# Designs tried in a protein design chat: VH-VL binders against Riboflavin kinase. Part 31

Target 1, 134 residues: Riboflavin kinase, of Devosia riboflavina (a0a087m355)
Amino acid sequence: MGIRLSGCVIHGDKRGRKLGFPTANLSIAPGVELPPDGVYSCIVWLPGQTTHHGATASVGNNPTFDDVKERRVEIYIHDFDGTLYGHELNICLLTRLRDMRRFSGLDDLTGQTERDVAQSRAMLAHHALTGLLP
Short names: E, the ipSAE of ESMFold2; O, the ipSAE of ESMFold2 at other seeds; V2, 0.75 times the mean of E and O plus 0.25 times the DockQ between their complexes.

## First folded at step 21 (VH-VL; framework fv_roledumab)

Design Q3 (from P2 with heavy chain T99S; at its last fold request DockQ between E and O 0.89; V2 from the best seeds 0.00; counts 0 for: pae E 3.4 > 2)
Fold by ESMFold2 at other seeds, look of step 21:
Structure Q3 (fold): chain C 134 residues (1-134), chain A 121 residues (1-121), chain B 107 residues (1-107)
Amino acid sequence: as target 1 above (134 residues)
Amino acid sequence: QVQLVESGGGVVQPGRSLRLSCTASGFTFSDYGMHWVRQAPAKGLEWVAIISWDGDDKWYADSVKGRFTFSRDNSQDTLYLQLNSLRPEDTAVYYCARSGIYWSDYSFDSWGQGTMVTVSS
Amino acid sequence: AIRMTQSPSSFSASTGDRVTITCRASQDISKYVAWYQQKSGKAPKFLIYYASTLQSGVPSRFSGSGSGTDFTLTINSLQSEDFATYYCQQYDTWPITFGQGTRVEIT
């Protein structure tokens, strides 16, 4: 069921927080096989917890400037407004919602993000996910 | 219409400095990360530097790291590239370019006309 | 850094011809490829991103394809304004790199 991943939270996107979608970036170990790039519905287990939260994740290229190639996994956890920097998260990527795309501006990006989150919530409401463990 | 206009190029001797500018119009400048890309005469394109939308993060190609400094003034919709310790191999047309809004999108949808920098004795 | 190798370096063509330009990456770069057109004395113009998506306003005679390491730009039925140099660019991993260019000339 889905693709299980774990990683340490490194910085989120500063602009995402200002737009109302604070994100966590996961540091994924080199060589870990990731699904095709795109936007996914997913679930997340917070540190020390066995109950999950709904989330929306982006998987894509890694424009790193430290000369180490890793694909980027960026996660918006639904209904969560805490800090996770430095903590390890366990996630399960479920349904691929769309490809990566270009945006014509911040309004376009924000509108698409709202639609992605709505679609992610709808997909998660379909599943019998109660009691799943990390 | 998106417009980018570079200026500040010229002919200088090795070891000297120049400051390039790029003035932007036709879009919300403070929303976009910006780049410099250069092209030596009759040669291909070489990426030089990136600056984040807010100016807080800057990254440089190894060929210019430590010599070039990128900055932006979002109140004047202007980019600056300080070129120090210039070498003959820095001779090129310098373009400013706009990348996409989202972190995954480093393709360049808009370019300036370029400004020529010639470094020769 | 990722090497982007274009083929051919140049070739001659006539108005109405179909032109195919290839770009090969030194490693898998998924679909993170852009294509640019550059006319003599002018800045590059954005044509294609994500390997196959046309930028708004680019004529439909241009198309891109490929994934992984092998990518193509195709120009169906060349027009007089299409004689130029074409560059591919990868943006999968740092640093950003370009192909060496392909010059399309008038026969």
Scores: ipSAE 0.585, ipTM 0.871, lowest interface PAE 2.1, mean pLDDT 88
Fold by ESMFold2, look of step 21:
Structure Q3 (fold): chain C 134 residues (1-134), chain A 121 residues (1-121), chain B 107 residues (1-107)
Amino acid sequence: as target 1 above (134 residues)
Amino acid sequence: QVQLVESGGGVVQPGRSLRLSCTASGFTFSDYGMHWVRQAPAKGLEWVAIISWDGDDKWYADSVKGRFTFSRDNSQDTLYLQLNSLRPEDTAVYYCARSGIYWSDYSFDSWGQGTMVTVSS
Amino acid sequence: AIRMTQSPSSFSASTGDRVTITCRASQDISKYVAWYQQKSGKAPKFLIYYASTLQSGVPSRFSGSGSGTDFTLTINSLQSEDFATYYCQQYDTWPITFGQGTRVEIT
């Protein structure tokens, strides 16, 4: 099983949308246990929907959010281009794909993001095929 | 080759203002978040401020919040730090620095040579 | 704010020595630690990030280790150009903070 989380979307990343990977940041309740930092395959239930979307999430440090005490959880929802700011989002983090890393530039970041999304889709397809998707 | 060049330091009396500049070259400036870090004479390093790649988001150390204002001009590859209401404890060499391109990476891979700000009577 | 405590604050060493500098965080910061070298009158020089990853162009005699709260910078065979002050930095949690520095001096 995965690790179930919920939280309000507090902003999207303008640069992510420009690069083709719009993301949502989640405000996670204090004291919620998060898995080790890294990039994860995950699934997301959108507001008012009972079906899920595949997603790719980053769990990491928070060196710039002085009004948010918890780790940052940033999510790219596959095949979704709407707005969720201010809405509650439910997710399940499934497979850890890699550690956080440093990038040499924007092309390196974009290339890695493409690989992460491809791997996330593959892992989600595997879970669906084997009946392990929550 | 990444270069960062600070300017605008000087000697001022308490309560006065200075404006620091940092000119960047050798990289795509508008892709990176940028920082100011300062070092008092014969002391350690203190982080001061960050500005996002597009200039829309800015964060300040508590010691300078409300007095310092960070801005950038991506058309001229230049950073500005407005230092208002200066205090003797603001006396330091001020460095501009480049962090990693991703939001989780705030290690500083490139630094300018620094500009000295002295606040004394 | 997270306190980063370096030890020792200074010490003397000779070329060829194995030098170890310790940095302790006041709370768990995972591996979000960087190390810098600074010579007098110069800007800091980037050595290590993510606790143990060596920056390109840094000599292999430098290494970093640790996770959680305890981190080390090691210089396996000190060279004459390595006499400097060394700083650790955390970038896990707001605000970004540095250790107070460790001066490595010539005996």
Scores: ipSAE 0.640, ipTM 0.881, lowest interface PAE 1.6, mean pLDDT 89
ESMFold2 (binder alone), look of step 21: mean pLDDT 91; pTM 0.927
ESMFold2, look of step 22: ipSAE 0.494; ipTM 0.840
ESMFold2 (binder alone), look of step 22: mean pLDDT 91; pTM 0.932
ESMFold2 at other seeds, look of step 22: ipSAE 0.517; ipTM 0.853
ESMFold2, fold request of step 23: ipSAE 0.391, 0.443, 0.350; ipTM 0.823, 0.840, 0.813
ESMFold2 (binder alone), fold request of step 23: mean pLDDT 91, 91, 91; pTM 0.931, 0.925, 0.930
ESMFold2 at other seeds, fold request of step 23: ipSAE 0.348, 0.418, 0.332; ipTM 0.803, 0.831, 0.796

Design Q4 (from P2 with heavy chain I50F; at its last look DockQ between E and O 0.86; V2 from the best seeds 0.00; counts 0 for: pae O 3.1 > 2)
Fold by ESMFold2, look of step 21:
Formats: C-alpha cells, structure tokens, sequence
Structure Q4 (fold): chain C 134 residues (1-134), chain A 121 residues (1-121), chain B 107 residues (1-107)
C-alpha cells in the first residue's frame, strides 16, 4: 500500500520549529522512483520502531550542482518533536493531498501547513493501518 | 508594494572590484531567499548567485565562483554582491530578485530595476 | 546544467494574434518552469510559475502548459503592450537556467 521510501535525515529549513511544524528532511538517492511532486498524507517508522506515526510529507525538487536530478522529501511527523538528525527513516506515502504551490508569506505557508496536517490526520484516521511493517 | 533597488554599478578596469547593493522594502526581507541575475548587453538572462533567508547557504554560478561573494544584512534589509577580479565578460546589468518563500520555489517573483556594470579598458 | 531551448528565437505578430512560444528542457524538470516578459530597458516581469499557474495581476490572455521537457507560453489575443522578449526559466536543478529568449515583434 502506498509508496515505500527510506532516507537519511539531513538539515532542513531551520524555521520549522519556530512555525510549529518541525520537519525532518530526507535525502533521497538519485534514481529512486518517487511519486509526483506534491503534499501527501503518510506514515513513518522512527528508528528501531515497528509501530508508526502519522505524518505529512512534501515531495519536491532538490537543487544541486552535481548535475543529477535529486528530490527532497520534507516530513512533519505528527505529535513528535524529537531529534532525528543522522538517522534513517522509513516512510510510506499514501494519499496525495495537493500540488506544490507558492506562498505569499510565512503566515500563508503556516496556514496551508495547518490545513495539510488536518487533512492528513483525517485521511489516516480512515485508513486501516494497523499491522503495517517498516 | 515589493520594491528592490540596486546600486553600486559603474565603469571599471579589468581586475578591479565593485560592490553592489540591493535595498528591499514592502515585505519581510528576512523571510526570503534572494538572487542576483545578470544580463549582458543585448543578451539573455544569466543566474549569478543565491543566498538563503538567514544568509547561511550561498550558491554561485560557475562563471563567478571564487570571485563573487554574496551577503545580506537582515537588520538593514540589504543585499551585497562583492565583485572581485572583474573581467570584460562580467559586463552586464545586475538585478537582485526575490525567490519564493517555500524551499522548492526558485522562481523570481520580484526584480529590481538593475544596476549597470561595465568592465573595459 | 539544464539547457533550456526556446523556439522560435523571434517572430513578427499583429495585435489580436494568438502567439505560442515553446521551451524545451534537456532533461525532465517536472513542472518547475517560470515565464517572464521583458521590455526593452526594463527588468523582467513574472508571468507564470509551476508551468501553468498565472501570477496574480497577469492578464488572463497569458497561459502556460507542459510538464517534463516540453513547455508552452500562449498569448491568446496579443495586445500592443505584449511586444517584448519572453524567457522561460527552470528551477528544478541548480544552477538556475533560462532559455535564450523569444522576441515578439510588430509586423
């Protein structure tokens, strides 16, 4: 079910915690198949866990100067605010919620993020996700 | 409402330096990444450099890497581009431009009027 | 670096014409394309982002389409203020690159 991905947590936008949505950013190796860019409801398994957390993820461009197409997966893990830098995460992208968009400011971004998280939680509540393994 | 104003251009000999400035108003400057884009006379647009909202990440085009240094002062809503070891090929109008606020948005939604740099002997 | 190739490099048109400009990327860039209009002696003006989304305040006669490697800017009924040079820009991969420009001239 969904699209399974793994990746190492790298530094992302430092503003996430200030905005109330601390995020983990995953470095996804070039050549890994990814779904269309956009925002997804998803689940994540934290290091060493077989039970999952709900999450909201953004899949998009990841500019580099190495002349390979790389993608970034930015994840807000619901109800989690610990540190994961340097750890590997396993995730499953489930429902695509919307396309990527531009924002007129941080308030616009924060408001959209709140709506995305609400939609993600609602979708996850309606999925039978018990027993899924990393 | 968004306004970007470049300054510091001029005529200079090859090998010399200039410092360009860009003053921002009409938006929360410290929330946005910024770019320099240049245009040689009667030529197309060429991206030059990027600086992140906090100034911690900077990227440069290969044609200027090692010679140009991008910085920002968020307390003064001002960008700086130090142009060292100038070459005739650096002759261009230099624009500062604002990128989107989200990490995936590198389109240029606002541009200054540009400042002309001429490098000739 | 990703090469953006525009076609045509220039052409003449009359007020009221439907104008199309194409932009081809040297690799898949999804929808990370923007379009700009530049009049002589002025800074570029932002028209379209994410291949097809019109920037606020841009006239509805402008539209964009495409994904992957092939992109199009269309002006459905050319106005006298639309004679300018148009640039596509990719923002999928660093370095940021532009097409070489397409001049739209008065016949």
Amino acid sequence: as target 1 above (134 residues)
Amino acid sequence: QVQLVESGGGVVQPGRSLRLSCTASGFTFSDYGMHWVRQAPAKGLEWVAFISWDGDDKWYADSVKGRFTFSRDNSQDTLYLQLNSLRPEDTAVYYCARTGIYWSDYSFDSWGQGTMVTVSS
Amino acid sequence: AIRMTQSPSSFSASTGDRVTITCRASQDISKYVAWYQQKSGKAPKFLIYYASTLQSGVPSRFSGSGSGTDFTLTINSLQSEDFATYYCQQYDTWPITFGQGTRVEIT
Scores: ipSAE 0.564, ipTM 0.867, lowest interface PAE 2.2, mean pLDDT 88
Fold by ESMFold2 at other seeds, look of step 21:
Structure Q4 (fold): chain C 134 residues (1-134), chain A 121 residues (1-121), chain B 107 residues (1-107)
Amino acid sequence: as target 1 above (134 residues)
Amino acid sequence: QVQLVESGGGVVQPGRSLRLSCTASGFTFSDYGMHWVRQAPAKGLEWVAFISWDGDDKWYADSVKGRFTFSRDNSQDTLYLQLNSLRPEDTAVYYCARTGIYWSDYSFDSWGQGTMVTVSS
Amino acid sequence: AIRMTQSPSSFSASTGDRVTITCRASQDISKYVAWYQQKSGKAPKFLIYYASTLQSGVPSRFSGSGSGTDFTLTINSLQSEDFATYYCQQYDTWPITFGQGTRVEIT
């Protein structure tokens, strides 16, 4: 079921907290194969916890000058309002909800994020994922 | 409608400096990353520089790194490109261009009409 | 830097023709390709992003395809306003780079 990943949280979107969707950016080890770009429903285990939280993740490009293709994993953890910077998270990417897209402004981004989160919650409720371990 | 208007181009001798500006209207300027792209006469497009929405991140093409400085003033909806130590190969039309809101989107959806910089003696 | 090589460099066509322009990247860039149209004396106009997604307001006769290293812009029935130079652009890796352009001319 899904793709299991782990990584350390580095700073996410600077504006995410003001928009109501603070995100964590995961540093993924070089050479780890990530799934196709897009937005995913997922679950996350916080440090030291065996129960999981629902989440919504974006996987996309991350341009750099070292001519190495980089991918970025950015996660919004549902109903969570804490600090995770510097912590290691375990996640499982589940259902791919949509392709990456361009946004016409912050309202468009916020509206799409609301829809993504709603869809992620619905998919997670459908799967009855109680008791899964990292 | 999104509008971008460049200015500050001109004819200068090699080694001299120019300052280009780009004024923006019709959108929330401080939400968007911005670029400069240039085009030498009868040639293709060359990306020059990027600046993030808040001005905290800047990237430059190797051909201009160390000579050009990109900045923005979000209170005036204005971009600046300082062109120092100009060379004949810097001769081009310089466009400012808007990129997407989201961190994965570096396509250019809006362009100014350009300002011409000619470097010759 | 990633080289973007367009083919052909120029192309003669008539209205109604199906026109195909190709762009090859020097390394895998997934689908992070955009296409632009530029008419003489004008700034480039945005057509396509993410290899195949049409910008709002772009006529449906334009389409893009490809992934990895090989990308195609297709005009399915060339109109008189489509005679221009076309550029591909990658945005997978800094520095951002463009193809050298393909000029579509009237026969």
Scores: ipSAE 0.461, ipTM 0.839, lowest interface PAE 3.1, mean pLDDT 88
ESMFold2 (binder alone), look of step 21: mean pLDDT 92; pTM 0.935

Design Q5 (from P2 with heavy chain Y106F; at its last look DockQ between E and O 0.65; V2 from the best seeds 0.00; counts 0 for: pae O 7.6 > 2)
Fold by ESMFold2 at other seeds, look of step 21:
Structure Q5 (fold): chain C 134 residues (1-134), chain A 121 residues (1-121), chain B 107 residues (1-107)
Amino acid sequence: as target 1 above (134 residues)
Amino acid sequence: QVQLVESGGGVVQPGRSLRLSCTASGFTFSDYGMHWVRQAPAKGLEWVAIISWDGDDKWYADSVKGRFTFSRDNSQDTLYLQLNSLRPEDTAVYYCARTGIYWSDFSFDSWGQGTMVTVSS
Amino acid sequence: AIRMTQSPSSFSASTGDRVTITCRASQDISKYVAWYQQKSGKAPKFLIYYASTLQSGVPSRFSGSGSGTDFTLTINSLQSEDFATYYCQQYDTWPITFGQGTRVEIT
């Protein structure tokens, strides 16, 4: 069942806040092997909880303004409105929905994000995920 | 259609300053991070600087840190690059360039025509 | 900084030739590579991103491939307008860096 990852929530490059859908950006330990870059349907366990939430994740190596390359997993948690900065999240990547792509503008990014989330929700509705633990 | 137009280049003596501008049209300027890239005569491309969509975050190539300052005015769809303490090795055509918005996309899909900066006595 | 090494640095070719340009990164950069065409006296033109995805309006004779450290740009059936200098660029890790360029000249 999927690929398990964990990481500490860190800040991203702020474009998500402008678009009105905040994401949890995860710092992944250097020795952890990531799956192929892309957008995934996934589930996430919030700190201290055994009940999961549906989510949509981007897996990639984002350039940063820092001196170091950072491997990043950016999670949009479905139906969640809160902040988890500084806390550890556990996730399970389930289905790779698409490759990374370039966006021509804000409408393109928003439209693709809406499609990704819709596909993720559909995939999660077809999985028997009840009772899974972190 | 996306257009980027640089200006402000010229011939100056070492140690002097110039201010480059880049005006944008044909897209929502305030949605994009922007870059400067330069090319010395008969040489390859060298990335110089990036500025975030809102102007709050900036990063510079080591060769220009502390001498160049990047800024933007989103109300006028304009980028500025202040070139201080110019050296002969700064001689180049300077291009402004646009990148993608999100998800690890820092390829340059649109370039201006460039403005020439020559630093010599 | 990640070094991007292109090969060859230049070569001569004829219209109709199949041309392959190689770009090697000094470390694994996944597929975060773009390719540009630059004609003498002009700004670079965007061709390919994410190693293999053609930009809108780029002729289908251009293609890109590769992942990790080794990348190629291929031009099938070279046209007269394709004589130019080609650059690869990585955007996996800051600072952004370019290859030194490959000049495709007329035989």
Scores: ipSAE 0.029, ipTM 0.676, lowest interface PAE 7.6, mean pLDDT 83
Fold by ESMFold2, look of step 21:
Structure Q5 (fold): chain C 134 residues (1-134), chain A 121 residues (1-121), chain B 107 residues (1-107)
Amino acid sequence: as target 1 above (134 residues)
Amino acid sequence: QVQLVESGGGVVQPGRSLRLSCTASGFTFSDYGMHWVRQAPAKGLEWVAIISWDGDDKWYADSVKGRFTFSRDNSQDTLYLQLNSLRPEDTAVYYCARTGIYWSDFSFDSWGQGTMVTVSS
Amino acid sequence: AIRMTQSPSSFSASTGDRVTITCRASQDISKYVAWYQQKSGKAPKFLIYYASTLQSGVPSRFSGSGSGTDFTLTINSLQSEDFATYYCQQYDTWPITFGQGTRVEIT
């Protein structure tokens, strides 16, 4: 269940770590059908591990200023504070939590991110209780 | 109240240089990405350049790439655009503009009054 | 670069009229469209982002719609302060590009 995808971790936004939500930015292969833009609860399989972590993902438009358009998938892995740059990650996007929105400032963004993570954790706990996690 | 004030425009001959600046107030400048957008006389808007909130990432329109250099000083809440090797087609009003703070928000929610650059013999 | 084509190039209207301005992108840009109003001698003013979301303080007579390639800006019951040039802007793909503008003039 959910939408499975994989990608290589590339340079992400440095600001996330200072906000308490370090993120990984995934490079997604051309031609992969992605779900509608928005914020998702998801799960991630870390390199070399057979078990998964909960995560919160954002799907949106271009993440870099290169001439090559890349679909941006940015992931905060719950309870993980390591570096995954250059590694392949496998993820499953589960529940769409909200649309993309504009923020009035960094406090607004941080507050929304906290709410998104809380909602993602709640949805993942529900899936575990009902046996719906992959 | 967000305020952006451009300066440094003027009349110059082709091949010369100018340095534009934009001073910001009324918001936390170091949280925002910033742009330059220009408008030639009686013409539409043309995006020129973007700089990230920390100044580490920059991108330029093809028409100015290699000639213009964008920088910011977050300690002085100021943007700079160095205009080198100016051409008559660079003649325009130059606006600084604020982008959204999130990586998907590249619309311009605040604009300065503009500064006029005229390149002629 | 993505071409943004506005239609019409100009439009004569009276106060109270309903005005519709269209913007067509040369490729699918999802909902990554903004709209601006520019009066003579002034900087552009931010109206709408994400195709349909009004910026704070913009009168409710303005609305936006569309997704993919076709977008509209609608002004219900045009007011005297609404005579201006309107620009659409895409921010899906670099470089950022604007439409050529639509001038709304008094009849």
Scores: ipSAE 0.373, ipTM 0.814, lowest interface PAE 3.9, mean pLDDT 86
ESMFold2 (binder alone), look of step 21: mean pLDDT 91; pTM 0.919

Design Q6 (from P2 with light chain K31R I96V; at its last look DockQ between E and O 0.79; V2 from the best seeds 0.00; counts 0 for: pae E 3.4 > 2)
Fold by ESMFold2, look of step 21:
Structure Q6 (fold): chain C 134 residues (1-134), chain A 121 residues (1-121), chain B 107 residues (1-107)
Amino acid sequence: as target 1 above (134 residues)
Amino acid sequence: QVQLVESGGGVVQPGRSLRLSCTASGFTFSDYGMHWVRQAPAKGLEWVAIISWDGDDKWYADSVKGRFTFSRDNSQDTLYLQLNSLRPEDTAVYYCARTGIYWSDYSFDSWGQGTMVTVSS
Amino acid sequence: AIRMTQSPSSFSASTGDRVTITCRASQDISRYVAWYQQKSGKAPKFLIYYASTLQSGVPSRFSGSGSGTDFTLTINSLQSEDFATYYCQQYDTWPVTFGQGTRVEIT
């Protein structure tokens, strides 16, 4: 089934592109039900398109310095390198891959991100082959 | 061996200024966001300010906003906290502290030994 | 700002005791809690993050648990070096805030 979410793309982490994983961050309305924190395989639909892309999403806390507390949904869209700032993005969170964790440095973070993306691709490929992909 | 060493504390009169510094070693300083946290005599801990890894973004506790300014020099692995318009309630030990590398983690894995600021007439 | 309330404020214990310190948040903070140890005249020391994950190099007699609003730090078989003040800290909501501390004293 998956868990569907939508939100507008806002400014993300400046280091993501430098590390090879440019991410989109979604502004999720207050009070919207979110799944447990963690890293997920997911599907995203680009603005105005009915076809989807595979993605890897992180759901976690996002202490806001400007506004009310928000939860962050940070998405790396596989094989995509376009701009989505200010556009609405629709996603479906599928399989929870792992808990959030602390990293000992950028190499640790990059290595874990590579593993997460690989796992997300594998799970999405499996679901596509077995007809479980939404 | 992560090390953080604060300096610049002292005794000053209300309304005066001090500049604190924190020198870092044993890690890639420019990869990490950094904080100041203070502890008044016989009191608990109070977060004061955060600066992003590149120094472009800074945020302050309401109690110090407009009076304190946080900066960093990544070429010298050094943090600075300018304390202006000091008040007696700013009297505390000031610690610099390292935050987690990832955006979801604002816990403090490394602390300096602190520098004492005393504001009294 | 989220209020973190520790209990008790202090208590006496003997070497070998099992010690439990609690921390309650004024709102749901998921598992975004860290614990610190502070000995007199020294800086805080990082013990636990994400409510239950032990920092590298911290003895296994320390453990943490909890989610939502109620959290605990447990010290199994208290050692002489464990007499200190302990603080919880939330990092779910800005600004990050600390509990008022719990002093663990020798009887």
Scores: ipSAE 0.417, ipTM 0.826, lowest interface PAE 3.4, mean pLDDT 87
Fold by ESMFold2 at other seeds, look of step 21:
Structure Q6 (fold): chain C 134 residues (1-134), chain A 121 residues (1-121), chain B 107 residues (1-107)
Amino acid sequence: as target 1 above (134 residues)
Amino acid sequence: QVQLVESGGGVVQPGRSLRLSCTASGFTFSDYGMHWVRQAPAKGLEWVAIISWDGDDKWYADSVKGRFTFSRDNSQDTLYLQLNSLRPEDTAVYYCARTGIYWSDYSFDSWGQGTMVTVSS
Amino acid sequence: AIRMTQSPSSFSASTGDRVTITCRASQDISRYVAWYQQKSGKAPKFLIYYASTLQSGVPSRFSGSGSGTDFTLTINSLQSEDFATYYCQQYDTWPVTFGQGTRVEIT
């Protein structure tokens, strides 16, 4: 079920932490096929863990010269406030919640992110994911 | 109400320098990444440079890398583009432009009226 | 860098005409395309983003379509104020790049 990905966490969005949604950016190996761009409910396994956390992921364009990844994968891990820079994460993208969109300002972005997280939590509560392993 | 006003253009000889400025009003300037885009006379548009919302990250087109320096002063809502070692092919109208607030939004929703830079011997 | 190729380079049209401008990307850029209108001596005006979403205040006679490599801008009933040069722009992959422009002229 879902689409499995792994990657190393590179620098996250400095502004995301200020908005209450600190994100991890994943460096995905070249040639890995990604699902259509958009926002997804997902689950993530932290390094060395067999239990998962709920998360909300954005898959989109890559206009930045930070490496050679095909698409940008940015993940907000629900109920997690630690740092993962340099660590390897395993994730599973589950339900596509919406398309990418443009925002009129930070309040618009924050409001949409809150809705995305709420939808992701609701979708994850509906799945029988207990014991699922990377 | 979003306004971008460029200044500092002029006529200079090859090898000389200019400094362009762009003043912003009508929006929270420090929330937005900003660009310079140029257009040679009777030609198309060419992206020149981008600066992040906080000014910490900057990227340049290969044609200007090492010669142009982009900076911003968020306390004065102002952008600067230092144009060094100017060449005739740098002759263009230079626009400052606002990008979207989110990292996926690198289209240009607001543009200044431009300032003309002419480099001729 | 991604090459954006517009066609045609120019053409003549009359008010009321349906105008179609195409833009081809040198690789798959999903839907990360914007369109701009530029009148002589003026700055570009933002029309469309994400290939098909109209910017607020843009008349509904403008539409965009496409995904992948082929994109179109359509003006369904050309008005006198629509005679201008139109540019596509990709923002999928660094560096962002523009098409060379399409000039729409009055007959």
Scores: ipSAE 0.509, ipTM 0.847, lowest interface PAE 2.7, mean pLDDT 87
ESMFold2 (binder alone), look of step 21: mean pLDDT 91; pTM 0.920

